# Designs tried in a protein design chat: VHH binders against FERM domain-containing protein 4A (FRMD4A). Part 4

Target 1, 303 residues: FERM domain-containing protein 4A (FRMD4A), of Homo sapiens (Human) (q9p2q2r20to322)
Amino acid sequence: RRCQVHLLDDRKLELLVQPKLLAKELLDLVASHFNLKEKEYFGIAFTDETGHLNWLQLDRRVLEHDFPKKSGPVVLYFCVRFYIESISYLKDNATIELFFLNAKSCIYKELIDVDSEVVFELASYILQEAKGDFSSNEVVRSDLKKLPALPTQALKEHPSLAYCEDRVIEHYKKLNGQTRGQAIVNYMSIVESLPTYGVHYYAVKDKQGIPWWLGLSYKGIFQYDYHDKVKPRKIFQWRQLENLYFREKKFSVEVHDPRRASVTRRTFGHSGIAVHTWYACPALIKSIWAMAISQHQFYLDRK

## First folded at step 22 (VHH; from u3 with D102E Y105F V116R)

Design j8
Fold by ESMFold2, last read:
Structure j8 (fold): chain B 303 residues (1-303), chain A 127 residues (1-127)
Amino acid sequence: as target 1 above (303 residues)
Amino acid sequence: DVQLVESGGGLVQPGGSLRLSCAASGFTFSSYIVGWFRQAPGKEREFIGAISGSGGSTYYAVSEKGRFTISRDNSKNTLYLQMNSLRPEDTAVYYCAKSEYEYIFKIGGRTLYMDRWGQGTLVTVSS
C-alpha cells in the first residue's frame, strides 16, 4: 500500500508499505533518514475520517490502523508526540533541530497561543537561523514571504504587513553575529515558556453539554474553559490520578479525595473517590484514551 | 432496571473454599466491567478484583495475590468469585458491582469506581 510521510521540513517520503510492516519499523525508517537517535519523542500520525489526529501504535502493523477510505496514498505525518520542559534535556543536535522545526510549524499553524509581539521576535530567530545576519530591509521582506514565520492571526492584528515586517526587522538587527545554533536555542526558549506549548488539546463537553478543552501532556490531564486554553480550570497531575476509564463517548478520570475518605450509610460507598467525566464522539474519545496512556508511560519513563 | 444479586455466602471453616455468584440483569452484561468488593465490620470497603466485559482481562487488588479468582459466564449473565484458603480476616460482606465503563487503565489505583452495587452476601470464616 502506497504511503506518503510528511516530514517536518515540508518534504514528503513516498513509500510502498508492506502488509506486515510494524509502525515501529516505519518510525525507525523515517528516523534513519534524519540520523535521529532520540526517537522516543516522535511519532507518526494521521487524520481520521472525522478530522481528528491519531497516532500509529508502534506495536501494531501500519495497515491495521483505521485510515480514511479514500483513493490515493495514505497520508502520514512525522512530528513530535512527547514534549519536554526544555530542549536542554535533549542529547543530540538532530533532535533539537527537529523540535525547532516542529515548534515553527505549531506557531505558523496557530496551534500555540502567542502574542503578536512575541511572534515578531520569533520570526527574527527564524531569519537568523535560515539566512544569517541582517543585510537589508528589502531582503528581509522577500525572505519573510518564503518562510513560515508570520501566522495569519498576527498579521490581522496590525495595520499592515509592512508594519509587522518592520517589527521583525527591529528584532533581527539586534541578532548580528548570532550563530544558527544560538538562534534555535533562543527561539525554543521563548516557545517553551508559552503556556499552550507541549499540550495536546481535545474539544470535549461535560455532562451538561458545556464545551471544554482537555489538555494532555507529560504533566497530566488538564481541563480548560473553552475560551481559555492558557489557564487550566482543573488540573489532574499523573501522581493524583488513580484510574482512567472510557466507554463509547465518555472519558473519565478518577482521583482520591481525602475530604471524602469516610464511609457513609446513605451512599453506595464511593468513599474517597471523585470521578470527572467528559464526552466526545467515540473516535475522539479513543484518541484521548491512547494519548493519555502513552503520555503516562512517557511520564513514568522519565522518573 | 439494573439488578445485581449475590449468592453463595455463608459460614465456612478456616482453610476452606467458597464460590460466590452474582446474577446480573437489566443491562447488557457483556459490555461492562464487573467486579467484587468486600467490607469487614468497621472497615472501609475493599476492592478485590474486576473483569472486562469480554472476560479477556482480569484486574486484582495488589493485596489479594493468589487466593481469589474472578471469572464470568456471559451466557448466564453471571460473575463469580472463587475464594480458596479462607482465613478469619476474610469475614466480610461481599459485594458485586458494575462499572458504567468498558475499559480501565490503572495509574495508582487501589480501587475502581462502580456505579451499581448488589446488596451483598455475608461470608463468615470461623471454626
Scores: ipSAE 0.499, ipTM 0.744, lowest interface PAE 1.2, mean pLDDT 88
Fold by OpenDDE, last read:
Structure j8 (fold): chain B 303 residues (1-303), chain A 127 residues (1-127)
Amino acid sequence: as target 1 above (303 residues)
Amino acid sequence: DVQLVESGGGLVQPGGSLRLSCAASGFTFSSYIVGWFRQAPGKEREFIGAISGSGGSTYYAVSEKGRFTISRDNSKNTLYLQMNSLRPEDTAVYYCAKSEYEYIFKIGGRTLYMDRWGQGTLVTVSS
């Protein structure tokens, strides 16, 4: 089957995927295009019919995944799957660069919540990285139009494009003399401080039918208000979790809650255990399940 | 109505073996995790092990790993607990339980959440 893999540097790989090709092998192939050694942070994903990003399971064949039934090639995305607190923990420059590209993409696509002024600052680092030192207002404005530096939401929040550009220019002028590497590091430093960075969000409902975001990250499983992905309402750190469960449309976590003195009728023997359940379509629940397991494993591997 | 009925309990000598059975009814047996617990006199109920709906995955308490084996026959709606090398400390009422879930991923793994319980069967290990 024809597949098109979108890379983080905006290249597209056209592939004819054979029935026996494993997702891991595909990842290896894609990684080779970047001379990437630290592959463990990355994955290949596709968007399903609901718009949800689904990660390929590495131990499965590529074609075993439920791709949307569309005419044309299957569109796949090479992205960071497992995030870390800081790129300083990464060993290779190639990996750092990809994390940078990934972050740029996420911000531009509005997958990460960022205040406009921070966006402008980040845009200045993108310019510094790509173009070097400030040259002129005209050139910068032209370059900004060609770079994925200003997400649409940021532009909509201000009176004019010119205003946004001016703010970027103001930040950009301050970066004179920074090397490309410095620009990347500084960019990532800001991004890594953002509360939504490194979180995989899933739209779920509770037993009462109230919508929530479930966030999975290197920190654990978090529950967010549907309108606020920044401040978690509930935090379940990996170390607090006893078990994960799922069936059909429901995903549950069992946690040790020291605040709960009473053993609920449902858990025999340990005081302070609570079960939290979320609901979604079966496909999404499976996605949550798979990611939770993978993310937990990643957590263990880094511990 | 969900029913779980344990059988196979009794008196056994130290070092002996015993196989417990749990007959399940009132639900789609193969779709749910089922497991075994035990409760000794004056002690809290403790998790022994569980098995996924399909039988493809088994989960054991750390303390009991190796001596006890859990299996299921979905065609018979029956859960089994094979106990070997029994010790006096294994004396307890053994309970079969059903989970609300089909799949489990154990992280801290002290116990499992179960929604239905059998009446239990007494196992006495004594010389």
Scores: ipSAE 0.779, ipTM 0.889, lowest interface PAE 0.4, mean pLDDT 93
Fold by OpenDDE, look of step 22:
Structure j8 (fold): chain B 303 residues (1-303), chain A 127 residues (1-127)
Amino acid sequence: as target 1 above (303 residues)
Amino acid sequence: DVQLVESGGGLVQPGGSLRLSCAASGFTFSSYIVGWFRQAPGKEREFIGAISGSGGSTYYAVSEKGRFTISRDNSKNTLYLQMNSLRPEDTAVYYCAKSEYEYIFKIGGRTLYMDRWGQGTLVTVSS
């Protein structure tokens, strides 16, 4: 089957995927295009019919995944799957660069919540990385139109494009003399400080039907208000979790909470265990399940 | 109504083997995790092991790994516990249990929470 893999550097790889090809092998192939050694941070994903990003399971064949029934090649995305606290822990420059590209893409696509002023600052680093030192207002304005530096939401929040550009220029002028590498590091420093960075969000409901966001990250499982992805309401660190469960539309976690008296569940269990349950369509629950397992494994591998 | 009925218990000599069965009814058997527990006199009920709905995954207590094997036949709605190399310390009432879930990923848990229980079957290991 024909597949198109979108890379973080905006290249597209066209491939004829054989029935026996493993997702892991595909990842290896894609990684080779970047001379990437630290491929464990990355994955290949596709968007389903609901717009949800689904990660390929590395131990499965590529063609075993439930791709949307569309005409044409299957569209796949090479992205960061497992985030880390700081790029300073990465060993290779190639990996750092890909993290940068990934972050840049996430910001531009509004997958990460960012204040407008921070967006302008980040845009300045994108300019510095791509173009070097400030040249002129006219050139910068032209370049900003060509670079994925200003998310639409940021533009809508201000009175004019010119205003936004002026703010970017103000920040950009201050970056004079910074190397490409410095610009990348500084960019990532800001992005890594953002509360929504490195979180995979899933829309779920509780037993009462109230909507929530479930966030999976290197830190654990977090529950957010549906209108606020920044401040978690509940935090379940990986070390606190006892068991994960799922069935059909139901995903549950058992958490060790020494403060909670034994929930009178007719269940023979240790005192201090709390169960939290969320609901979604079966496909999404399965996605959450798979991500939780893989994220937990990643956590263990780095411990 | 969900029913779990254990059978196969009895008296066995040390070093012997015993196979317990649990007949399930009142629910879609293949869609749920089922497992075995035991309770010795004067002791707390302890987790032995469990198996996923499809039977693809099994989980055992650390203490029982290797001697006990859990299996299921979904076509017969039956859960099994094969016990080998039995010891006097294995003397207990053995319980079959059902979970409300089909799949489990064990992180740190020593036991599983079950929502339904059988009445149990007594296993006595004595010379």
Scores: ipSAE 0.719, ipTM 0.868, lowest interface PAE 0.4, mean pLDDT 93
Fold by OpenDDE, fold request of step 24:
Structure j8 (fold): chain B 303 residues (1-303), chain A 127 residues (1-127)
Amino acid sequence: as target 1 above (303 residues)
Amino acid sequence: DVQLVESGGGLVQPGGSLRLSCAASGFTFSSYIVGWFRQAPGKEREFIGAISGSGGSTYYAVSEKGRFTISRDNSKNTLYLQMNSLRPEDTAVYYCAKSEYEYIFKIGGRTLYMDRWGQGTLVTVSS
């Protein structure tokens, strides 16, 4: 089957995927285009009909996944799958560059919540990285139109495009003398401080039918209000988890409750255990399940 | 109503083997995790092991690995516990249990949450 893999540097790989090709093999192939050694942070994903990003399971055949029934090639995305606290822990420059590209993409696509002023500052670092030192207002305005530096939401929040550009220029002028590498590091420093960075969000409901966001990250499993992805309502760190469960439309986590007092009658033998449950369609629940397992493994590997 | 009925308990000599059965009814057996627990006199109930709905995954307590084997026959709605090399300390009431879930991923827990229990069957290991 024909596949198109979108790379983080905006290249597109056209592939004819054979029935026996493993997702891991595909990842290896894609990684080779970047001379990437630290492949463990990355994955291949596709968007389903609901717009949800689904990760390929590395131990499965590529064509075993439920791709949308659309005419044309299957569209796949090469992205960071497992985030880390800081790029300073990465070993290779190639990996750092890809994390940078991934972050740029996430910001531009509004997958990360960012205040407008921070967006303007980030845009200045994109300019510094791509173009070097400030040259002129006219050149900067032209370059901003060509670079994925200003997400649509940030533009809508202000009186004019010119205003936004002026703010970017103000930040950009302060960056004179910074090397490309320094610009990348500084950009990532800001992004890594954002509360929504590195979180995979899933739309779920509780038993009462109230909508929530479930966030999976290197920190654990978090529950957010549907209108606020920044401040978690509940935090379940990986070290607190006892078991994960799922059946059909429900996903549950069993956690150690630090407050020993709530002997929930439900747990035979261990005082202080609570179970939290969320609901979604079976496909999404499976997605949550798979990510939770893989994210937990990633957590263990880094420990 | 969900019913779990254990059988196969009895008196066995040290070093002997015993196979327990649990007959399940009142629910779609293949869709749920089922497992075995035991409770010795004066002790807390302890987890032995469990098996996923499809039977593709088994989970054991660390202390019981290798000596006990859990299996299921979904066509018969039956859970099994094969116990080998039995010891006097294995003397207990053995319970079959059902989970409300089909799949489990164990992270740190020594036990599983179960929502239904059988009445138990007594196993006595004595010379």
Scores: ipSAE 0.743, ipTM 0.880, lowest interface PAE 0.4, mean pLDDT 93

Design j8
Fold by ESMFold2, last read:
Structure j8 (fold): chain B 303 residues (1-303), chain A 127 residues (1-127)
Amino acid sequence: as target 1 above (303 residues)
Amino acid sequence: DVQLVESGGGLVQPGGSLRLSCAASGFTFSSYIVGWFRQAPGKEREFIGAISGSGGSTYYAVSEKGRFTISRDNSKNTLYLQMNSLRPEDTAVYYCAKSEYEYIFKIGGRTLYMDRWGQGTLVTVSS
């Protein structure tokens, strides 16, 4: 089966995937194109029939996954799956550069919540990284046309492209003398501080049908109001969790509640249990389940 | 009407073996996690182990040293606990229980949430 792996540098890897090929082997092949050693942060994703992102399970065959039923090649994406608090924990420059490319893509595609003034500063670091020091307004305007620096939302929030370009130029002029590496570090420092960075969000509902976001990361499982991905309503850190459960359309977390730890009456089971449940279609619940298990394993591997 | 009925308890000598059964009815047995718990006199209820709906995954309490084996036969709607090398401290009422879930992933848990329980069967390990 023909597959097209979209890479973080806009390249595409075209290949014929044999039925026996494991997802781990495909990841290894893609990683070799970048001389990437720290493969543990990355995965291969696809968009399912419902429009939601799913990740290949590394111990399964690539073609065993439920790809959309359409003609043409299977479209896959190589991207960061497991985020950390800072690129300073990464050992290799190749890994840092891929995190940078991944972050630029997320900002440009508007997957990260960010104010337009922050976007203008971020764009200045993109220019410093790609082109070096500021030379002229005309060169910058030309370069910004070619670089994935200004997402559409930021442009629409202001009266003109020229206004946005001038704001970027103002930031860029201050960067004279910064190396490519310093620009990457400064870019990532800002993005890593953004509250929606590094979180995998899933649209779920409670038993009453109220919509929420469920955010999964190395920190745990967080619940957000549907209209506020920034400030969590509930936080379930991995160390607080006892068990995860699912069946069909529901996913639950079990938290040990210290307030219930001591009971003097005989009871059948369940003392000190607090269970929180969310609902979504079965396909999305399975995606949440797989991500939760993998994020927990990533958390353990770091500890 | 969900029903879980334990059987197979009784008196057994130290070092002996016993097989407990739990007959299930009133629900689609293969769609749910089921498991075994026990409660010795004067002690809290203790998790022994559980098994996924398909029977493909078993989960045992850390304290078990391989003397107990959980299995299920979905064609007979029956959960089993095979107990070997029994000791006096194994004396307890043994309970079958059902989860409302099909899949579990253990993070730090010593036990599981169960929503239905059997009446229990007494196992006495004594000379």
Scores: ipSAE 0.539, ipTM 0.774, lowest interface PAE 1.0, mean pLDDT 88
Fold by ESMFold2, look of step 22:
Structure j8 (fold): chain B 303 residues (1-303), chain A 127 residues (1-127)
Amino acid sequence: as target 1 above (303 residues)
Amino acid sequence: DVQLVESGGGLVQPGGSLRLSCAASGFTFSSYIVGWFRQAPGKEREFIGAISGSGGSTYYAVSEKGRFTISRDNSKNTLYLQMNSLRPEDTAVYYCAKSEYEYIFKIGGRTLYMDRWGQGTLVTVSS
């Protein structure tokens, strides 16, 4: 079966995938294309028939996954699945560059929430990395039109494109002499400080139908107000969790509350367990489930 | 109208074996996690083990590993607990329970949340 793997450098890898090919073997093939050794941070994803992102399970065959029934090639995406606190923990430049490409894509597509003033600084590092030192205003204005540097929301918040370009130029002029590597590190340092970086967000509801964001990462499971993806309302670190549960439209976490358990022992009841439940369509709940298990395993592997 | 009815309890000698049954009705049995708990007089209810809706995954309390076996027959809507090498400290009321969930992923594994309970069946282990 024909597959098209979208890479982080905007290229596509066209493949004829045999029925026996494991997802791990496909990941290895894509990783070899980048000379990538630190494969544990990456995965291969697809969009299912209901529009939700799913990740290939590495121990299963590629063609056993539930792809949309469409003519044409199966569309797959190579991207970061498991985030870390800082790229300084990464061992290889190939890994760092892929994290950089992934971050640029996320910010340009507005998947990471970032203030427009910060966007202008980030755009300057994109220019320094791609083009080197500042040469002229006209060259920069042309380059910014070609590079994925200025998301639409940032442009709309200001009087003109020219204003935004001037702000970027102001930052860019300060960077003369920075190497590609320095620009990447400085870019990632800013992105890694953003509260929405490194979190997989899912739109869910509680039992009363009130909407929330549920965030999953190597740190745990987080609940956010509908309008505030920055500050979590509830935090469930992996070390606090006893069990995860799921059925159809429900996903739940179970925590052991030491205070509740102590009170329960004095009363001889079964209490001491708190269960928190969220609802979404079945496809999204399955995605949350798969991601939670994967993030927990990643947490264990790094502990 | 969810019902869970335990049976098979009774008096058994130390070292003996006993099989408990739990007849389920009023829900789609194969779609839910079911499990066994017990409670000795004056003590907290204790998790024994649970089994996924399909029967493909079993989960046991660490203290009970090797002596007790949980199984289910979805065609008969019945959950079983096979208890071997019984000891006097196994004397308790044994409860069948149902989760509202189909799948569990155990992180800590001390106990499980259950939403429906049977009436219990008494197991007494003594000479």
Scores: ipSAE 0.552, ipTM 0.783, lowest interface PAE 0.8, mean pLDDT 87

